# Miniprotein binders against q56419: the designs that were tried, part 216

Target 1, 326 residues: q56419
Amino acid sequence: MEGRTLEEVQEEVFKRHGVLVPKKELEDLAKALEEAGLLLTEKVEARLKEEEEKLKRERPMRLAGLSYPEGEREARAFLEAFRASYPGEGEEARVLLMPHLEPSRVPEVYGAALAALEKTPPPERIYLVGVAHRPLKEKAAALPVPFQTPFGPALPDLPALQALDALLPFELFNTPLAFREEHSLELPLFFLKGRFPEARVLPLLVARRSPELGEALKVVLRDFPGLLVLAVDLSHVGPRFGDTPLTRTLAEEARRRDLGFLERLAEGEPEAALAFLGANPTRIDGVEVVASLLPLLRERKGKVLAHRLDLEAPTLSAVGAGTLVL

## First folded at step 14 (miniprotein)

Design kf50
Fold by ESMFold2-Fast, scan of step 14:
Structure kf50 (fold): chain B 326 residues (1-326), chain A 104 residues (1-104)
Amino acid sequence: as target 1 above (326 residues)
Amino acid sequence: SPIEEAKRLIEEAIRLAQEGREEELLEKLKEAIKILIENGASPEEVAEIAFRLAMEFVRRGAPPELILRLIKEVARAAEEAGASRETMQRIAIEAYERIREEVG
């Protein structure tokens, strides 16, 4: 490893396998491998190949027993508790915006999503669009395998995924390892599969704005109609996210930014929603998804069912979450 | 001329499609698309090639998956020949729409 920095090794692994290994894990591994006379890159690549091979057949549960119950009976009771946390009635959704942060932190917001799903006829398929928390080789990606849930596997809609791939100017199935640990898909999918057990899924990740994804999805959704789900969180404020400590003023600003964004989407004006956030919208992870899906969101009127700014008092930080039906 | 050579390769590709010789078809197709893109062919002209080949596959009872693969291969060949990603997507969408219009 003489002459190789940890950053260079991290970049090489990402280039070959589409995964970013945490720096501390790389440091600890490098130290152990140096003591043993082994090459860091070779050892890491062997582990990544094993995980990639597993992902060719299925995507296993990662957060079962942590964010939701592992057993089906307990998982059903968990869904019922979240629905009960929202006092309102839902509305039918053709497009649903829901969060992907830890459900226990914003139960009323997930309850609002469940209320909307109760009013929605069972779709043949769900286009589940999440946010990549790990780098992708392209602007967007999908994984065409069954995703395990406590309610059984959510099966991929292979014909619709193949149609989507054909209409994109890049390989859709470009970064399978990015899906191994991805809560923006796993957490919403838990709720969606519990409500629509027969629906097939298109699990999609957006890393950066992909207008070409929206153009292709417009065509695919016409021929393969289904429920479009945007699994996005809203404002990220405070030191955990590289910002100043949360104050009452900053919290109110975050609430106004979130609600202004959602209300403009509810008016069928996604470009106005993006413009409302200004030039630096990166603290709302939904921005990249909305910017990618403009053709699917224009002139669709709807309603904001719930919004909450979840406070993490020990870190003086907060994350916004909302439920919007279109 | 280069355009006449591209037309010859396309007619060969159509014949190979009729004979079920997919590997040789893709080779001739990629060569023809390269010539066309290098000589300024429009996305619509390239999409027409995908459409014509797709109709031969449909006539032979090919499943939708093979038609989608053909669209992707045509668009990819255009990109390899220097077409932008925007042009690549336009070719794919136009080919898909024309095939859908004809087939149902």
Scores: ipSAE 0.807, ipTM 0.920, lowest interface PAE 0.8, mean pLDDT 88

Design kf51
Fold by ESMFold2-Fast, scan of step 14:
Structure kf51 (fold): chain B 326 residues (1-326), chain A 104 residues (1-104)
Amino acid sequence: as target 1 above (326 residues)
Amino acid sequence: SPIEEAKRLIEEAIRLAQEGREEELLEKLKEAIKILIENGASPEEVAEIAFRLAMEFVRRGAPPELILRLIKEVARAAEEAGASRETTQRIAIEAYERIREEVG
């Protein structure tokens, strides 16, 4: 009702409902509505403050019982089943690209990631870089608290996080609420914590290309060595993503786009990978992450262990997922 | 001159560090960095200030956390004085590298 006079409100009610409401009743109603609006705003603000306060202590599981089992024993059996879904052997990873898509949709791709982790010596820390699905105040963010998992809490590497913050031209811990419900961190973390229970974690989100993140991470990784994990999905095609319904031709184009991107990364040519996407239609989730981490990906040769384009038939849509070791 | 004033403020900040007066130190440091950035100081020159102060903290047995905080405060002061995001990061990285090389 901001910007309306009582006379204008009175006239509108009379025109629509044939009732002349006395000014006093309109004033009383306006005050009640304003009070209700203020109370609702205060309640929302109080709830957000409560959520922020909780996130100062820990990040709770959100997808337990939905995307993975809540209990530790069931979670271990779940992990073993995913590993068994991939018939190949892994390779040691210094950099691991893995999906954050619902695991049950692409079990072989997560199985390939687990195979790579089996060949990888336990790192002291994991740099887990996901994609922000909620706005961030900056191009990137981190949350320096324990992340709960069925295998126990993944503890933050506070010294490494502080070093990273010191080398960035913005506040690293800038948007705690963005981490409240973030599957691009939670889903890969489930697998990483199951394999490396003692590793500390740097949970990082990228919203937009941040070259400054890559420059800072290059320095931090030298002094705080660890496993770098890019938790990204590949092509997003079809009506669910604002596209034309999926055809065989479009699915083939998406597979070619995904594999061309991953193969160029495997050759240690991340600029060529990005240029390839620019020359071909793209809706790849991980573009901003790869563009942010160029200094960490150049001249690192590796191997694509798995790729799948997961079809959602009811929506004629698909999401690409892959596992790449560098 | 403004540069001479900035030098005085830095020497005063070093003295305050030796006396354990952290709040006053940060005020003098921010003022000095503002003058330097406004008068065209290079990232290397500002990083040198962070390095000098960090070495005083190291001599007094300060934990690494305080050194990292100092680097962050110096970079933030430069940004507040109008330094670009690129310049701000260069200051922080150069300060960090110099400190790392000296202390290991």
Scores: ipSAE 0.830, ipTM 0.925, lowest interface PAE 0.6, mean pLDDT 89

Design kf52
Fold by ESMFold2-Fast, scan of step 14:
Structure kf52 (fold): chain B 326 residues (1-326), chain A 104 residues (1-104)
Amino acid sequence: as target 1 above (326 residues)
Amino acid sequence: SPIEEAKRLIEEAIRLAQEGREEELLEKLKEAIKILIENGASPEEVAEIAFRLAMEFVRRGAPPELILRLIKEVARAAEEAGASRETAQRIAIEAYERIREEVG
């Protein structure tokens, strides 16, 4: 009965069926529908509370058997196949930008990330910064529990997470449910855990630019050194993500936008990278992550190892993915 | 005066820290921080209070988690007293930096 008054409903029923429904009967129906909606809401809330409690203990795999193999041996072979998909050499990374797009769509880009990790000494911890695909109560969040992988659980770095929380003007552990289904953490973590099985993890989500996160991370990284990973996809173009079908011109524009952004980051100029996107229209989900982490990205020079705009022909849409080492 | 009352509450908080009475300490500390923020105390002055309390806990062999909780609670108290989030974070970072320099 959205947008319809009880009086209008009564009039329409009379016109169509020649029956005058008493106003009380329509009011009783409206109350029953509202009550059913309330009961459904209560049931949903109870289920969400139950899921939230489960997340206090661990974060289970959600994409095993779909995006990567569940078994350890098969997962290892799968990971090595991605490395083989990239024929180039890596560079040592102190900061790694990699995608969180479905790996099978851009195997050479994930292969480039693996090549970089081969040149990187095993870190004691990984700061894994993904993009929130669900609302957060704050601009950023973390979940301080083991994340399950085919290579065993990725253990949280509790001392580093507690230090980070202490230096933030909000509760870091604010939205556990946002982590229940979060591929921007799960997919990069599969590759990172496969390469660095002993590394502890700080699983972080950014929903909106949080300069306070960058300021706190600058301090924490000094005392708890580790590998910083920005798990971000680049341009999102076409009807799946907007109203305009992908054309050859729009695809070339998206590639130039992605590469211009990455190249400015590679020069240690993250403000210039953001300004470039402001001057060139974009739907890059990494913008809010980069804007949050400015203090960690300034004056760090590096190299773009790979870039691809993955075309989804049936929807005339595409997503950009890249690997950058700093 | 309000400032003298805040100093008295801080000295009580230090004594409670020496006794390991964390809950009562945090209550006195929150009252003191509210008075200080309302009377124009700088982030550095509030951070100094957190530092002094943290050093009492360090002297007693308190775990790092308790020190970090103290920093968080001081910054939260400042925000509850009307300080901006930027100011609350500055207090937390300054307190952390001073503690780090002292303990190594």
Scores: ipSAE 0.800, ipTM 0.919, lowest interface PAE 0.9, mean pLDDT 88

Design kf53
Fold by ESMFold2-Fast, scan of step 14:
Structure kf53 (fold): chain B 326 residues (1-326), chain A 104 residues (1-104)
Amino acid sequence: as target 1 above (326 residues)
Amino acid sequence: SPIEEAKRLIEEAIRLAQEGREEELLEKLKEAIKILIENGASPEEVAEIAFRLAMEFVRRGAPPELILRLIKEVARAAEEAGASRETVMRIAIEAYERIREEVG
């Protein structure tokens, strides 16, 4: 109604239904609809403010009882089962790339990550870099609160987060609501907290490439050393992602692009990894994280421990997942 | 001149730091940084001011959180004055590194 007069609405109704609605009735209806819309907007705004206030204190579990067990003992058995799914020994990591896809869909990939964590000495802190699935006010964001897990709260490294914020040309704590439902942090954190219960965390989200984030993190990591974790999924192919139904050829192309990307990262060549993908036609979401963290990934050699392309049969779509140690 | 006004504000900010008056200090500092950026001060010149104020805070036994807040507020004032994001980041990193070198 915002673009139409009452007279225009009245004429349209007459043309389609052959009846003139009295102007007063149309006015009363328009006011009622406006009032209902304002009330719904007010309720939404009040709810968002309430949720934002809660996020100032803690980030509760959202996927407990769905993607992982709620109880500590059941959660520990769950981790052991994933570790058992990977036959290798792993390798020590200073940088770990791991997925954030539903763990039950790629158990060997998470098992490989657990194997790497077993070979890695406990860090004082974990820089956990995920991918924003909701808009951020800036290219990157963090939330400086405890994140609940079945193994107890993962406590924020407040001094390191404050140092990072001070070095960035934008407000780091800019979009608390983006963290309310963010599986790219919650799912890797479950595994990281289970292995390193004493480590503090820097929960970071990247929405778009931010070279400033990598430059600031290089400085912060020198003073606050820790494990850098890139929590990213690889190719996203099929109708669910705006693509054609998954074919054998498309699946092979997705695997080729995933592995080519990971192998170049393993050679310490992150610019080559980005160049290899070009326009990123299979939608590897790790590109924005890698592009942001270039100074931390250059000349750091490592090994691809696992890779899977997981099929979503109902949608004829697939998502790639991998584990890389650097 | 505007530069002389900025110097006066910086001297006042140093005095306020010596007295432990942090909020009043930040207000004077923001005014000074704005004038300096508008008159072509380099990132290194602005970082030096942040460093000097940070050393007064360190001398008084201020916690690291106040030093990091000072760096952020100086960078924020430069941004509000029209400095590019590259300049803002250079100010913050330069100030941080100078402070780190001095205090260990």
Scores: ipSAE 0.668, ipTM 0.884, lowest interface PAE 1.7, mean pLDDT 89

Design kf54
Fold by ESMFold2-Fast, scan of step 14:
Structure kf54 (fold): chain B 326 residues (1-326), chain A 104 residues (1-104)
Amino acid sequence: as target 1 above (326 residues)
Amino acid sequence: SPIEEAKRLIEEAIRLAQEGREEELLEKLKEAIKILIENGASPEEVAEIAFRLAMEFVRRGAPPELILRLIKEVARAAEEAGASRETVLRIAIEAYERIREEVG
């Protein structure tokens, strides 16, 4: 009945049940429903304000005990098991592309990322760029607070975040609530903090392509050098993602598009990588991040260390994941 | 005239910077930037003004956070005056680079 007039409610009741409900009784009911709706809205708004206030102090773990162990010792053993799942050696990374997909689904891919981090000198800071899974007020956002991990809090690099904010034509710290539950930052951060416990972090989310973010980051990285991490998944195919059920042909297409994208990035040709995807028919979420970070990716050659298309059999869907060092 | 008012506000902002009166400076600066953008000032001209004010803060021993705030407020004023996001970005980056080069 919400959103309907009293006259419309009365007319429908009469048509369906052949009874005329007194207008006063309908008015009392409509008022009660409206008042209940207002109270629910006020309660929701109060809860959101409370959650936003908490995020001004810290970002708590959301996936501890689910995607990774909560205890430090167990978390360390878990991380070492992922490294052991990758038989190859890593290469030094100045830019690392790694997934944010549930780690247990692609252990070799996360293992490849860990191998690269083993070859990489400890950075003073990590520019961790994930994909927003919730709306942002702007095309990109950051949250300048400690992010809790089993290895202790990942501390924000406040000077670098402030420098980035100063250069952007929008407020960088624009949507704290988007960070409350964001696996594209939390899952890679688990691995990065385990390897580089002393590094500060710039936790960044991209919702839509923001060329201004890449231009500003190029300037900030010169004065605040660090490791750039693109935490992105590749193809998303199947009914879970609004697509047809996974076939051998669709899986083959997803693999070709994932690898073609990564290989062009490895040649230092991010515009060619984007052009290769065209309309992005297999829904590679890294497109918006790469398009935002073009100035940081051009002419940086590297190597694809791992790639996997992980099948989610119950949904006949799949997600691509890869590790690329530049 | 509007341009003469903008010049007056800029000189007042420079004086306020020398006196360490940050909040009053930012208000005068925002008014001046709005007038300049509305009258066709280039990104380079606006960046020059931000640079001059930032150097007064540097000479007074202001912390980097205050200089960054100055750049952001110039960017906000330009956007509020109708400058494109590209123009605002250019102003901020150019001001930052000039300050960085001078400070070393």
Scores: ipSAE 0.569, ipTM 0.859, lowest interface PAE 2.3, mean pLDDT 89

Design kf55
Fold by ESMFold2-Fast, scan of step 14:
Structure kf55 (fold): chain B 326 residues (1-326), chain A 104 residues (1-104)
Amino acid sequence: as target 1 above (326 residues)
Amino acid sequence: SPIEEAKRLIEEAIRLAQEGREEELLEKLKEAIKILIENGASPEEVAEIAFRLAMEFVRRGAPPELILRLIKEVARAAEEAGASRETVERIAIEAYERIREEVG
C-alpha cells in the first residue's frame, strides 16, 4: 500500500460492500494503518516543513479531480451545470454569502451564487473570507500567494493585503500550513475564479471572532474597493457534530434557524442575526466570520437567494447552506 | 469504577482534540481503550469512540495520516489489552469505514 492515497484505499474498501470482509483485505488495511503510524513521526514533521516552504510560493489545488474537474474545459462545463441547477435570476452583490460545503451536495445553492455573480460587475479584487478548519496562531490569517485553479492562478492582491496587515494588531501572514488543505477557500474560489478570471484575491481565514479584522477591512475596502465574499456553512446538526440524531423536528428547527439568521443579515442587522442564534443554539461555523465582519454588514440590505439543509442519511446529520446577497 | 475512569479519560481526550493537543489525547485515549477492553467493551463501542474523536480532527482539517494514526493507536491499545486479532481488525475496519464516509 506504500504511496497509496486515502481515496485509493477508500475505493478499495468500498468495492467490498456486498460480502463479508476478506482476510487479505483486513491484512492490507492493517499494513496501511502501520505505515500511517510510522509516518506520524519526525518524518511527517519534516514533510510539513517542506510543504510550508512550498506555500511561500503558491497554493496548489487539493480538491481537483474530487470536488471539481481538473481540466479547464470540464471545469467550465461543471460551472455551467451548477448555474443551470438554479432556475432564478441573481441580484448584484456588494457582499456575497455562499457555502463551502461539497458543491455536489447543494448545487442549487452554488447556482444561486453564480446567478448573483452574473449580475455583479467584475471587481478588481475579491475579499474571500473562509473558516479555519485548522488552528491558527492568531484569530485570523491570510496567505499572500497565487492559488491554483483549473481556470489559472488566482493572484493575490499584495497592496491590499499589506494595507490590511499594517492595520492589524497581529501578523496577518501567521499560519501558512492552515491553507494547505482548506476547502472553505478552495471551493468558493473555484466558482469565483471561473466567473471573474481577472480579479485578484485576498484569501482570509477566521478561526475566532476578530472585531479588529472587521474594522481594518472597512478601512482597506474604502481604499481598495472590491467584492466581499463570506464563504460559510450554516447549521451543523446530528451525531457527526456531537449532537442527537436528526429528526423531522430538528431539521425544521435547523431550517428556521438558518433562514432567521440569513433574513436578519438581509435586513442589515447582523447583531440581531447573532442574537437570534443565541436564542436558538446550534453550531453555525459562519458565526465567527459574521461576528468579525459586523462593520461591513450593518445597514446593508439584500436578499436570500437560496437555502438548503443537506441531509446525510448514514449519519443522521445535516449541514445548512445558503446564498445571500447584500 | 474502572468504567467511570475510562469515560472520564474519553471526555478529556475529546476536550484535548478540540484544543488541538493530539499527543496528549492519544495517551489518554490509549489508557481509556485498555480499561474498556479489559471490562468487556464491544468492537463497535470502541470504534464509536475512535469515530467521535476523528470527527473533531476532521472539523479542524487534520490530514488523513493523523486520522489513520488515531485508528492505529486505538487498535494497538485494544491489542495490548488482550483483544483477539479478529476484534482488533474489526475495531479498525468499523472505525475506518465510518470515518471514510465522513471524509469522503
Scores: ipSAE 0.000, ipTM 0.184, lowest interface PAE 14.0, mean pLDDT 81

Design kf56
Fold by ESMFold2-Fast, scan of step 14:
Structure kf56 (fold): chain B 326 residues (1-326), chain A 104 residues (1-104)
Amino acid sequence: as target 1 above (326 residues)
Amino acid sequence: SPIEEAKRLIEEAIRLAQEGREEELLEKLKEAIKILIENGASPEEVAEIAFRLAMEFVRRGAPPELILRLIKEVARAAEEAGASRETVRRIAIEAYERIREEVG
């Protein structure tokens, strides 16, 4: 972007601080700031290139020791405690919708997902579709490297990823840095890897609706069968998300919105689920994921196993989470 | 005519495929795809070219990875020639489906 002239800078300093700075000192300061800015830009650029190069080899854990234990034994006990928090027995899933919200906030919802995975035959591969929390160069992206977990690395399904890339009208592996800090993949992957340690993964992020992704995935899933996982949260309400403070009425509306959305998906009517949200103004996280995957969700009937609206009292905010099997 | 030149380049690419000369093949293929896209070729017509070349590589025992790469390179050539994202998508899917039906 264009900078201001020295005369404009001098005027602004006088206007804000009542101090007149000599033009020579402003020229010296401008040179020093420009020089420092160039050095900072070079350092930032070099650091980002280093991180991108590291991501070509592997994706390290970022939330180990924070959202889940680092050690395999402790991680296993942690996972089993989540399963124990859900009293039901689950159902077999060909498509699983599960949250990516901090697990400790909705343990019963993750427990329901684990219950479904117990009833599901071990898949050869998992199509793990999360929500991009950082900009992508395209509407969707994947990272074809091992993702580290406490249960060992989740290995990429390179043939299936290559087939998916070939069928897309854009480069699938387009934004490696978006995967560096991405909880919508890391948190579900912890549970999926713990339950299916031998399954390979296709770690996918959706930033905006991509019908071409759903069409390509339908072809790839036919030739490379596996478990499709939509890692999405539901309603986001309250000041933490730029909304008004949570009230009892808003919480009830959020629960009805979440359940209405999930129930329509369970009837195999994803277009009706999206239309239902359009008639109800608060957006659900993961709408872009569902909109992208329409061909994979149509005419698949299933069941909502769990739903919770997690209240964050200090911020008067809430996030909805659910488990749906199709 | 431009279309006759594109046909000549495609036949040359097929010959190069039979000889296992992949890089030279891709250069001739990109030239042909550019001419075809600029002259209004359908996605189905471009996909047929990818299919024919893929079958030559299959006959020579090429691995699936090379066939998927060929599909992607044809799609990239169409995009570089100014084809819309929808046209590129249709080329790739049509080529993939035809090859899958033949190879399994």
Scores: ipSAE 0.651, ipTM 0.888, lowest interface PAE 1.6, mean pLDDT 88

Design kf57
Fold by ESMFold2-Fast, scan of step 14:
Structure kf57 (fold): chain B 326 residues (1-326), chain A 104 residues (1-104)
Amino acid sequence: as target 1 above (326 residues)
Amino acid sequence: SPIEEAKRLIEEAIRLAQEGREEELLEKLKEAIKILIENGASPEEVAEIAFRLAMEFVRRGAPPELILRLIKEVARAAEEAGASRETVWRIAIEAYERIREEVG
């Protein structure tokens, strides 16, 4: 907005055009400008409604050509390169924790996830649980539409989604716009669809701890068995995340924090994993996902396949990423 | 009594289901659930109504999707009537488990 008074506007017009505009006309013009602001708000709301309607049909790729190749053949080669970056063999997963950080930053971690998927029998469905990076109307949400990938559309498991919705005390399909640009689902889905092209998907976002989601999912997974995927990043350290600048000591602490968290999950002790994080749960992305899914994680033993702390030197910041099989 | 009125509305909803009159069915069901919740019905009592209506639908060959929608509509009606989130959740879980035990 301009900081000019009506008197200053009146003087400027007189000097430039030799016309004295009455103050009333300037006041009417100011009201018209305010009304124009309301029209702009209405246009924004109309466009948001249009985007929401489009999301009722499908969820388009947003990161194709940026984070992964758009073409199927190039996408297949991309997956092979990530798998090759991890020298180990995977283990069968019933629950898979994998990152949603930009894949090129932690290729060995995504390679470990691919190794685990190679050892896992093809599931009929995948419960893909990501982290909401935009506000949700409820603590969790899902979008029951095909998600486009270079390997074809990942189709929603409508019966399982409907069963989950029926068991929740809120509308599951409550915030379609939150899914329009959501890398915590899109990036893991690229790898999951490449490995399991026939699997249907339940794309789920968690914004805040929802114990009711975990209890409902326990019931749904009994009746609709599938692979549970927690798409979460670990420590977020440094000024980029509102924290102190990264030092060697803080990086070592972040690595120990990440590994201590993952190791307790691998022992089937998710409450102990959360307690280990102590008073600052915000240092690990996905703490709300783990807290929501406690009934699904208890007494499941597994193995940490990979861990990396990705260093962003220009910002003195870092993000942890890991692959855990349960 | 309020409970007898709710039972009558549920019986009317079942009849409307037989006639394929889904809009009127949902209106009668919502009215019955509202009466029950406003008169202090337990989650188990409300879940029983969903169960009974669901068994009638199953007997008439209704698909699973309709049964799940019924559970959700009962939960929504309870919420609209002022039931707590905890009560709404217990109604849905109880109805689902009981229907599953009977149908499989």
Scores: ipSAE 0.553, ipTM 0.846, lowest interface PAE 2.2, mean pLDDT 87

Design kf58
Fold by ESMFold2-Fast, scan of step 14:
Structure kf58 (fold): chain B 326 residues (1-326), chain A 104 residues (1-104)
Amino acid sequence: as target 1 above (326 residues)
Amino acid sequence: SPIEEAKRLIEEAIRLAQEGREEELLEKLKEAIKILIENGASPEEVAEIAFRLAMEFVRRGAPPELILRLIKEVARAAEEAGASRETVYRIAIEAYERIREEVG
């Protein structure tokens, strides 16, 4: 706090309460608040350092009992209920695009993903690529520890992660704290671990487009074959996302953009999918992941199994979700 | 010449690898990579150095983890010498591909 600010505080107190607070007492208060702020910052830093150390050992469940059941038996029933919500058979996936939105909002879309996994041979490893909801030191990051699930820990594929790190122009394991609370990995992982309990995982977050990640992953996937999963949501429209209230026209535009994006990916044309969105006016959060993984998506044809634009009535907002197999 | 100095440092790094002097090896390697990058070496030329050192490690029974670490250290040295991020990952990928083709 500067002297100008103190003077304004003194004037405001006088105007509202008719009391003149001596400048020295305001200065002492400002100094005490600054010192308290520094102490609070030190406590926050100490807690973050402690959490970071815990993340070197394992990544605990954060959404168990909230988004999915904590117990294994209950979790299995929950997973099968989601599969039952999708009436189709699914298709084999080499690449799977699935949502990370709260599952209860789009059960048919997660059911379609489960149907695809039923048709897919069990992979030795899963490359799980989510979207960072917290800042990363680099454009992308990974966390090489077991991720807890109701079906047991999803073990990291350490050799493949080490190979990936060696091929990147930055430290892959750069922001452990970003993984502490990350639903774009935790929610898809619940479904993937339930269907492929023996598969190891590479938990990856993309914050901004990283062409080097796609180039490195192309090489690593050749030597360490596995299932590539893009855990992304589609359009985000309405006031909750800094947009106008949802109208029929805006909802139709969001659906058109979601489906146009997915269909171009299904044709093996990821650059065309990005170009179709232009400035991404409905805020499809998969664009940075797709832009990073271009070498893995080109020339790979597939099918859109499900799509839904889920209405959040209280906020007049909506989020798109889809399942695409390539 | 700078190229002759880089070659001398690489030969010293190979000798240090044979003697198990990893810290001194890394120092000589970083000096050699810096000279090469500063004199316009291509990613392929830098990758050749990583390949040659990796083959000495393989001959001595080094595990894959050490080979991957070597590739990363060569890439880091190039980045520290001012190479672009594109050049850095091209070096790493080229080195990895050459080692994979030779070792399987």
Scores: ipSAE 0.574, ipTM 0.858, lowest interface PAE 2.2, mean pLDDT 89

